# Ledger of designs, part 28: VH-VL binders against q9vpl3

Target 1, 224 residues: q9vpl3
Amino acid sequence: RGKINIQRPKAPHYERARVVAVTQPKYPELPKAKSCFKTRAERTQQQQENPYNEIIAREVRNWLDHSRLVAFFHLSSITADDIFRVRVQLHKQNLHLKSYGSKIIEQAVKNTRYEAIVPLFHSNHCIVFSPDPEKTAALLRIVRRVPQMVLLGGIVEETMLSRNQLVAYAQMPGLHAVQAQLVQTLSQAPGHLIQQLQAHQNSFVQVLDVHAKNQMNEETPKST

## First folded at step 1 (VH-VL)

Design c5 (framework fv_fezakinumab)
Fold by OpenDDE, second read of step 2:
Structure c5 (fold): chain C 224 residues (1-224), chain A 123 residues (1-123), chain B 111 residues (1-111)
Amino acid sequence: as target 1 above (224 residues)
Amino acid sequence: QVQLVQSGAEVKKPGASVKVSCKASGYTFTGYYMHWVRQAPGQGLEWVGWINPNSGGTFYAQKFRGRVTMTRDTSISTAYMELSRLRSDDTAVYYCARDEGYYDSSGYYFDYWGRGTLVTVSS
Amino acid sequence: QAVLTQPPSVSGAPGQRVTISCTGSSSNIGAGYDVHWYQQLPGTAPKLLIYGNSNRPSGVPDRFSGSKSGTSASLAITGLQAEDEADYYCQSYDSSLSGYVFGGGTQLTVL
């Protein structure tokens, strides 16, 4: 008994083939599922026309305005599960991971002091918000374990910081500690003063520059 | 202090249009959404729509779509609501209200209200 | 018809406790949106009474309290006073409408 080749079934006898062909239920061609791939244009148009985007944009502004720490990240090939894990870890530290569409971000920050962040959102991105700038170190520690999250920059105390500046900020002693150190250094003998003043001045100037830049942005409307 | 000063009472005929103004002061006008809420005599509050004073974006309740237009003049911190094709049932006090809420939740509310503008539609 | 349901009227004697309910659905209160309350005195504009389910703005007495559970919210007034006679409205957000919604209002009479 010849092994029925299940992979290549012998064509049925012509008569049987005809009957099978006629009796095969013609399933209406499922309307070609409009390729779930809404063209980028269609997606863009739908996003633009959705009044809900305005609401989300407002939410983004609120987060920005109420956060003392904001960090921007590029996401590289990260899974939903990975994001969830990171989110949980961040949340335990009062860090809030959010993801928004680039268009929504653009809409949210248009004509605001945050407009400069728009170029950061050309790719997959996420934002971490926190009311506590002291959590910067914690944030960086968590993110270091997530290679898929690339730090792009951030906002601390209303000042835009580059990636390097944000890292530096996390390593700095508190402003008060730095001030105290400066006072102590100034009180010490004149010889060691110049060298230490230069090192501390550079750190202080960096902090002051960040603060000065923040003062210039005070006139920006707070969208609560 | 936050103040919303609205225009005076209006009397209109059916089919006409009315434009109510709301001048904001005491805060950054472009920093908050402005809403319009109306109240027919002896009835409850009905949300009409909102405008983003910064972008000019608007969203209207379905009931008012096609008849209502919200605008703003940022130079004078004033919001406008125009309602066209007026009907008798459009007779109401119209309020402008500033939007506020928590940034971490969808809990948006109105923290400041204008005194209202009575619009009477009568034949 | 109001999206949120309130009793049309409630009454109480001075010093009593009264409660005003606000019932929503899965698309508003049940969806996790906060409930806010407004007091409207006769002939005046509404005033924010409670925000974020249970928070009191400055100037609102502590005898006013709000709560939320499931698809419903409640405003409680303790130590009822004559000055509390007003209309009370609950407000939330509805995701299906992408808009703000009010209750039908409750007239509170102090007997």
Scores: ipSAE 0.011, ipTM 0.496, lowest interface PAE 8.7, mean pLDDT 83
Fold by ESMFold2-Fast, scan of step 1:
Structure c5 (fold): chain C 224 residues (1-224), chain A 123 residues (1-123), chain B 111 residues (1-111)
Amino acid sequence: as target 1 above (224 residues)
Amino acid sequence: QVQLVQSGAEVKKPGASVKVSCKASGYTFTGYYMHWVRQAPGQGLEWVGWINPNSGGTFYAQKFRGRVTMTRDTSISTAYMELSRLRSDDTAVYYCARDEGYYDSSGYYFDYWGRGTLVTVSS
Amino acid sequence: QAVLTQPPSVSGAPGQRVTISCTGSSSNIGAGYDVHWYQQLPGTAPKLLIYGNSNRPSGVPDRFSGSKSGTSASLAITGLQAEDEADYYCQSYDSSLSGYVFGGGTQLTVL
């Protein structure tokens, strides 16, 4: 049914824990060289309906429904051991680091108010969930020491916030009423996050167009 | 009682390589990250990099990438730092120092230090 | 050059108070990273004196205290004693360098 034991602290999922244990001896000398959380083609090019995807999508929906803080990150190359240590530190603050494929995220948020986040997950990503929005400041402090994790935005008290808005929220860890008022003030322009997402998408399209043109030029033999 | 015992002083010519050791005792060697920090004569402290003794994973300051290599031997609880293509301005005392590696303290800090290894690079 | 700025020297008489400043920028202390302090006696390795802006390790006297505000931090030593004569270094983390950074050090002289 997709109920998650948010109140019971969990170690990383058994599959990921096994991967960490098995792959540690095979890591390159530079731990930062390994990308975490499945950069395989299967993650981005799932073509078929899969019952497993629906089960995990329900898990994602349950996390979204029961978390008052959700933060989205781009994830660069990082070793399994290093990300595991980050997960342990986050878990001590009741912050739960998860990774899901783009298709699963899309299925989870389809026809919900959170559908706009889908473009954020076209590259390597991580999501941090917490039932406690007061942990936003702790989250940002921990992540500042992990340059491989780049904050993209989040959801606080069911309100979508950009990176800058989430940072502003973290600077006001006072009374809950004050924090709620700040969230309301930051969210008074509901199109702001969508505009930022559209800007990212337009930049991405422009970069791809430039790359495609450059790649086509590479097909022409160089004069040597 | 935590102790970090470093190898003895070295004198090298420019272009040579030096390998400094740091033997840990009094704690679980694989439970803590090991950092290397250097100090030129009469100058301040400069961070070189860290190694995770459990995984063998490393991270180096950009200034030293391509010249430094950090390794460890868990059977003898010893960490190593090798610096190649030595220059006269690499003359310094090189310290090993321990930290938690979990971000659960008030920032990463170095709680125990080795006594340092003087590396002199001269023509 | 050192990334964090400290005065090169400070002096005081026994029993007095001295303060050592540590000035950073928006990429380190100003970004919210904690400041730690080390004491280095002549000819010895540095010793942890203050961690996490204001915390004292076991064995460090109450005379030593730390604080942080904006892009700067300071170490205060009250009831100054002869054995406090040493070099003091601040340390933080810098996001633009993706590395650990130190101050240039401050030589404390007890008059």
Scores: ipSAE 0.000, ipTM 0.436, lowest interface PAE 14.0, mean pLDDT 75

Design c50 (framework fv_fezakinumab)
Fold by ESMFold2-Fast, scan of step 1:
Structure c50 (fold): chain C 224 residues (1-224), chain A 120 residues (1-120), chain B 111 residues (1-111)
Amino acid sequence: as target 1 above (224 residues)
Amino acid sequence: QVQLVQSGAEVKKPGASVKVSCKASGYTFTEYYMHWVRQAPGQGLEWVGWINPNSGETFYAQKFRGRVTMTRDTSISTAYMELSRLRSDDTAVYYCAREYSSGFTLFDYWGRGTLVTVSS
Amino acid sequence: QAVLTQPPSVSGAPGQRVTISCTGSSSNIGSGYDVHWYQQLPGTAPKLLIYANSNRPSGVPDRFSGSKSGTSASLAITGLQAEDEADYYCQSYDSDLSGWVFGGGTQLTVL
């Protein structure tokens, strides 16, 4: 349909308002917990000595930054077939089991809030990542049947939790808002949390030493 | 009040390079990663890469590796994106956007965009 | 073209409900990565509308809501208003690409 009457001149105000809207967009504010979360830029990075290690360290930082659930485990001797079965079960729940060398972990978390986790990787270890913190219960259920994997602690919504705190979190209903609020409630002073994580790791080292000694004593079994 | 102010529109010939700036204010420049996202006329959004203003570390989308360089100047709280060997299909509005990261990553504040036109 | 699939357009009358879908794959939404939604009014930069699947930033009306299931996410708009006429984009992270991915965009027309 066309117009048959004389056009009215356009108001300059409308055209000016459109230009101003393009130059001064309005953005919503995000709620932020000042002491609870850190952006990637708050983590200072230094040039790494080994270029290969830096590439893998960036991968680790990407996993940490894109995962709302990170769980740390001590890993005892386990066959390739057994660990593969665990990986498959975890993958079905959007849980990703990764293993990295301790030096790479140190490089990845250096000068970040998570640098305190470095002592956890003194011995054999693995990490489980997930973007979905509601999968914490599924994670613990699966790992309960894998005695070679011992939970040391974790990070939920960028908040460091001890083993006991993570277990408590897992027992909550799967309501995201309620779980997020509980994470802040379960949080403790960093010094106390670090001591809990280190004490737990030291206990596992003792268990490994006893097991290794027993295997050494009985390394040549033979039927009589 | 967070504000990201970008440089003005550019017109370039194919094969040339363009450098777009993004000046941040209203927050600590080094505390948040800066991303670059482009939008061709009438098309959707395409992620280009990010820079950590604190360290200078960068990461680029595969499509742009070898042609894009991101830098920053902390003394003036300004991030830069330089795209080289321009093609006509690089014609787009280029946005800078601040990262919010908390177990997930999104872009909470955006610049108004810089139109880059590549034509003969 | 785009990594995440959105319908190119949707339309509705004032006061009605519309839903915009965002379909991904196993390397992004299917891996459990969160979905965020941006609104782009004509001639403006995109603005964050929904984050982490279903959360609203300050200043976004409660008639906007988000959900996620399997490899897909949805943005629902109830009580449509003329001011809602815009392009809507979904965003997620893709582990295979090690980068952020967007949907192709959906143009909403309020009839």
Scores: ipSAE 0.005, ipTM 0.455, lowest interface PAE 13.7, mean pLDDT 76

Design c51 (framework fv_fezakinumab)
Fold by ESMFold2-Fast, scan of step 1:
Structure c51 (fold): chain C 224 residues (1-224), chain A 122 residues (1-122), chain B 111 residues (1-111)
Amino acid sequence: as target 1 above (224 residues)
Amino acid sequence: QVQLVQSGAEVKKPGASVKVSCKASGYTFTEYYMHWVRQAPGQGLEWVGWINPNSGETFYAQKFRGRVTMTRDTSISTAYMELSRLRSDDTAVYYCARGSDYLWGSYSFDYWGRGTLVTVSS
Amino acid sequence: QAVLTQPPSVSGAPGQRVTISCTGSSSNIGSGYDVHWYQQLPGTAPKLLIYANSNRPSGVPDRFSGSKSGTSASLAITGLQAEDEADYYCQSYDSDLSGWVFGGGTQLTVL
């Protein structure tokens, strides 16, 4: 039958298994099929859906629902060893580095207040989750040594922040009242914050795409 | 207080190698990239490359690839730049400079050593 | 040659305003990369003057300011003083070269 593991079995596969075991202690169980019998037409409609994507999208929703800190990064080419080292350092600070496909993220945030972040993920990306927003400073200290990860922005206590706003938040002392006031001040124009995050992401993606093409000189695949 | 202390001036013959040191203090050596920049007498600044003191990983400007080697010793917070097969046009002041945090400093060079004059002459 | 273009010299009298330009291309400033400025007094190492287009490090007086538009950036010095006589360099990152690039430098003479 089809493969239970949706990733190809290569060196990155083994590294991923190790990182997942170390950095992500809780996962939803894979449920056994418990659905009503569906008609032929209903099965044909299900052909457009990947059940594994729905399971992973549910995982993403769980991370978003239970995280008070969510940071979005553009991710340039990085080796399996380098990303593993970053994940281990982040895990020690209760920071959980995740990478999901753009369609999975779209499915996870569709019809939620976070749907507007979808454009941030049209290129290579990763997300860091934490239940503890005071770990923002620790996150930035770890990531500053990883030039392949470019901070785009984030969500702190359900408030969308640009890169510069998140950096400012990280520099605040651990006074919750003062930090809450900063977050409220920085969220003055939510539409502008979303625009800033999208513009920042597009700028970095364009710059990095030019750099990657000049450095690699790869043939362009069939995608306009 | 951040300080970068470089080794003294060197005079070398064409074809020789030179190794310049840069000792860091006043911050955690492994938390910032170390860059090397040179300046020929009366001329402008030219970027040579960087080293990540934490990992030992390096990246060099294309002009210097095959001739430059950057290393570090974390036990004494010191970075090194070795340039081989020296030519007369390698005569310059060589600076080490700390790369600022790229998340808020946009990877500027916030602190510089005083420079090491390397003279290449017969 | 320098990748970023600066005028080789500018001059002004004490108390005046001078502006130093820095012109790049689509692979550096035009791609959105930040511009940084350095001051080099005679016989000394460069000192960071402006970072990320318009920000001042601790200890840099507010009479120094930076701006960026399109493929160009500029450094403005108001209330010009004798101690400002120095060489000024702009810097950015270039995606085609995969590295940092500098302007040719501008010598400021305070008359």
Scores: ipSAE 0.006, ipTM 0.432, lowest interface PAE 13.1, mean pLDDT 76

Design c52 (framework fv_fezakinumab)
Fold by ESMFold2-Fast, scan of step 1:
Structure c52 (fold): chain C 224 residues (1-224), chain A 121 residues (1-121), chain B 111 residues (1-111)
Amino acid sequence: as target 1 above (224 residues)
Amino acid sequence: QVQLVQSGAEVKKPGASVKVSCKASGYTFTEYYMHWVRQAPGQGLEWVGWINPNSGETFYAQKFRGRVTMTRDTSISTAYMELSRLRSDDTAVYYCAKDIGYSSTFYFDYWGRGTLVTVSS
Amino acid sequence: QAVLTQPPSVSGAPGQRVTISCTGSSSNIGSGYDVHWYQQLPGTAPKLLIYANSNRPSGVPDRFSGSKSGTSASLAITGLQAEDEADYYCQSYDSDLSGWVFGGGTQLTVL
């Protein structure tokens, strides 16, 4: 009958995980005319950035700066219910699954030590953040059961690691010093994750070139 | 649980400045943006601006630029909003509000109880 | 002065359905930005009622529902109760103003 003013607030992390899971990321679409990398080909008007994207980009930078573990994944088609279950499982291990548009990622990491990750985000992707690098094993155990998420690589203790290096890190004993030494050893060539992805891209291009040349050769012999 | 505790009511003369505080508890203060929203007596809600408690970075609504300053003290999980050159139409309840932070959708999940600022001659 | 347009008041009898509209423009709701709803009981701070167009936080009865279409959103309250008597505000983001915007508020009176 009377008005009741009783509140039971949920923990911020839990409430946030629920909101992210039920509200699809990528919601604010930046109008094409406000894309900043675009040259002034058709307009004399000043280029304007969408400030909503800058706000989200700043939060991405905050996640990167405060996470000692960052893992990058390719994300195939997955239902909202399935991704929500994955987010809940990850959150229980202090692992936070986030998805951002490629332009927002680029804006977030531009002029930072993380700018090398931009090429990883050309297609569908998601990122898992954690302040606890010892959770890498828990992360890989959870995502092993999610075929739609394919590990690309990550950042541990501010060091970029390839997929194989991150897997190796996960298999080490839970001693911080031992894991830190492994990261140091594996990371002797900064940026090699990008180098490995570029090698895969170059191999694909080479395969296409060989195929095209073979097609031409098959056509040419008919002219004998 | 999440709580935002604001400073007590203030009475100021036109031309003065007021500084309102908002102490956060029940969550990691540096993880979420803090917003300030005001409400004049019998009127609607008006967004003033935000602060990122981690970086100290701020953004203000155009109406308040040059008159508002937002700061924070991470050692006591407290955010501050200072409004200068007060006018009678600045009389309002000023709320701090926590956003959801790491989502493409930003809304205010928890609010402080508000601080009444009265500007009168 | 409010950027989003709401009716200033709405009324209903106990048990009835009421709907509160929130009309925006191409720079806010029309651009695809989510709409959120807050309930403000007399003398209290606003409280989150609906987020991201249609989602309810813990503790909000299923009598409250939200929807969004084009440049507008609506809050529906079914099975109206005396305790629902409050001011209701919609909120979105506006790209032209580079900030969050609210509706003017709707006072719900339960007759």
Scores: ipSAE 0.000, ipTM 0.426, lowest interface PAE 15.2, mean pLDDT 76

Design c6 (framework fv_fezakinumab)
Fold by ESMFold2-Fast, scan of step 1:
Structure c6 (fold): chain C 224 residues (1-224), chain A 120 residues (1-120), chain B 111 residues (1-111)
Amino acid sequence: as target 1 above (224 residues)
Amino acid sequence: QVQLVQSGAEVKKPGASVKVSCKASGYTFTGYYMHWVRQAPGQGLEWVGWINPNSGGTFYAQKFRGRVTMTRDTSISTAYMELSRLRSDDTAVYYCAREWDYGDYEFDYWGRGTLVTVSS
Amino acid sequence: QAVLTQPPSVSGAPGQRVTISCTGSSSNIGAGYDVHWYQQLPGTAPKLLIYGNSNRPSGVPDRFSGSKSGTSASLAITGLQAEDEADYYCQSYDSSLSGYVFGGGTQLTVL
């Protein structure tokens, strides 16, 4: 089926296998989807009927409940090698990169204070969790050199922050009390924060459109 | 202590390729990103791309994608930039410059530059 | 041309103050990314002059200072000296380009 990389059929090397083992979920692996012709509505309904979605949604809630730092990213096309390197780098800083489907995120945050973030996950996304909010600076330093990951915003100490507010938090000189005070000072009404997060997402989409057009313009035309 | 030593000047014909080296010393090579920045005669600075010496990961400015390749050899603390299908407007001084893995996008040390001249 | 806008030239007499502006947009300086400044003497590589908007590396005289406001930054040189005659470049990061961006450069002439 082409899902197997014939150029790299070998098992992961020791270090990669170790990272995979540490990051393995505690829940059973989902069975492969059946090949069926479905409308978008039928696919959405089929996902809602999947009992494993509730189990994974509980996992997401557990991550939210036990993480004092949560960061949301738009994720552009990235190679498996590159994302693996990012995961290793993040894991060494007690930062855990997770990707979940938009339906699962919606189910996880429904009826919670974080329900307003659901629109951010209708496009390709990923989330970074950590029990340590002091790792915000390390997170931003690692991710800033991964152009495929664009910071949208996050949650620090249960407070929703915009991208700029997270950047400001990260720039504080390592005094946790001072950083906590900054979070309280920078906090805005939930509606205003969501508006800011969506604006960043829309701006990024426009940049991607321009970049795609520029790439097409670089093509050498063929005579047809 | 920190030094970035670049290879000597190159003269190439249009359509050829050039490979410039940057040997780092005086610091932990894998703790800093290596950037390439060029400057055409009498012109400003133009960022070309970066390589992460630790991972080998690279990112190139859109203008150079498809023509530039960045590599490194950690055993000799050396970074390389290869530019292919050279045009006369690629004539420039090519600098390597380092950026700390946890820095704020600044280039704290620069190589002295390699002049690449592309002429028929 | 360049993503960040600088005046192409500025001039002053010894002992005077000059200011070099650097204007960006909402995707770079306006997005909160720091501005860094480089000095390039004729025939030499650029040298880091100011980093993180206003900080000086070891060995840079206090005559050089940087500031940032909104989408713009400025480099101020007080007590202008003949050896300050050089090209000055501002630099930041641009989230829309996912890349490092420079100003077009400003040639400082000491009269």
Scores: ipSAE 0.006, ipTM 0.454, lowest interface PAE 11.5, mean pLDDT 77

Design c7 (framework fv_fezakinumab)
Fold by ESMFold2-Fast, scan of step 1:
Structure c7 (fold): chain C 224 residues (1-224), chain A 122 residues (1-122), chain B 111 residues (1-111)
Amino acid sequence: as target 1 above (224 residues)
Amino acid sequence: QVQLVQSGAEVKKPGASVKVSCKASGYTFTGYYMHWVRQAPGQGLEWVGWINPNSGGTFYAQKFRGRVTMTRDTSISTAYMELSRLRSDDTAVYYCARDFYEDSSGYAFDIWGRGTLVTVSS
Amino acid sequence: QAVLTQPPSVSGAPGQRVTISCTGSSSNIGAGYDVHWYQQLPGTAPKLLIYGNSNRPSGVPDRFSGSKSGTSASLAITGLQAEDEADYYCQSYDSSLSGYVFGGGTQLTVL
C-alpha cells in the first residue's frame, strides 16, 4: 500500500468541513448533537403525528431488513461539528448513523425477532447501519475517538450480539471464521443477551457521569 | 511534504505553566485530530490527550485533567498544549502527532513533531 | 507504569529473528482494539513502524511484521541489522480509560 492510500482518504473530510466552516450558520441553526440526540419536544411532536411515525417506522424497518450490521450506541452530549465529522468518517465506510425516537424504534421492531432491543433505547441513543458486516472493525476504530458514543451491542447477520461479542467479531479473520463464531453465538439465550446489554447500559451511564465530572474539572482556556 | 514544527525548548520553575505550539504544514490541518504525547528522560511514551482542530473539541488522559488545556488556531494551522502547575516530574519531551486512519487499520500516529523539551527545575 | 506490558530489552545477532511481545487486557487489546508499533532511534521522535496490527507504511522493510492474538500482540523482526537497534513501543486504545495507551518500550540490542 502506497502513501496515497494512507494519506489521501482523509482529504475529503477537510473539504466538507471547510465548506461548513465558510458557510457556518449561526449556532442556533445547528442544534447540538441533533443527528444523534433528539429533544423531548421533537420526540413528543413525532409521537403525536401518527401518520409520519408509521412512515419513519417503516424506514427503520427497511434499514434493519437491508443491513447486515447494526450497532447500538448510548449517546451523551456532543457538538454538532463533532457528530458531523463522525458521520462523514462513517459514511466513507458505508456506515450510516441514524437517530430515531424510542417510540419509533418500538413501532419498527414490534412483532419482529428484534423486539427485545427496545429497552436499550429508553436513554439517549443512536444506531449505525451497514450492509457490510466486515465494517465492524472500522466502526469500532472510528467510534473509540468519540467518548460520547458508547457501544451497547448490535446485530450481525440477524444475530444479536453483546458489546463484547461484537468486539470479538471485529477481530475475526475472513468470512468462514466469522460464520463459525456466529454459529456459537446463536446458542445464547435472548434473555441472557438482553441482561448483558442492560448491564452495559447501566455501566455506561456511570462511566458517562464520571466523564462529565472529569470534563468539568479540566483546564480550559479563558475566553473574552 | 507533511510536517509538524514544534516550538523551542522551555525551562520553567515549579508551579509555573508552559505552552507548547505545533504548526502543521503540507496537509489540511482541520482534517485530522492532533495528539499530544510526552516522554520523560529515559522513560517511555505517555499519551496526554487529543484535540479536534475543526471543532476545538478535546479529550485528556485522566492523569492530566485539571492541568492541561489544548487549543488550536485554524488561521495559522497551529495546535497548542498548555500544562499548568508544573512539577519536576513534568520534565519531558512533549510531542505533537497527527492521528492516522486507513480503511483497514485503527487510529495510529503517523506524523510526529520533533518534540519540545520542557525542563522544570528550581 | 505503562498500561501495555513489553519486555524491557531483547537482543539478537545480525541476521537472526527477534520477537517483541505486547501484553494487554480485556479493556484494550482483548476488547478488539488494533495495535500499532513505533520505532524510536536515540535522540529522535518515534516513527510509525506498523499500524492496524500488521500493516506497513511506505518505506518500512518487509523484515518487520506484526500480529495480534487474544490480549497480546507481537512485533517480529527478521534478518536483524545494526540499524534496527532502537526502542520499540506498542500502542493501542483502552476503553476503561477512554484513551490511548502505550507499552513500556523494549530496547533492542544488536550484538
Scores: ipSAE 0.006, ipTM 0.448, lowest interface PAE 13.7, mean pLDDT 76

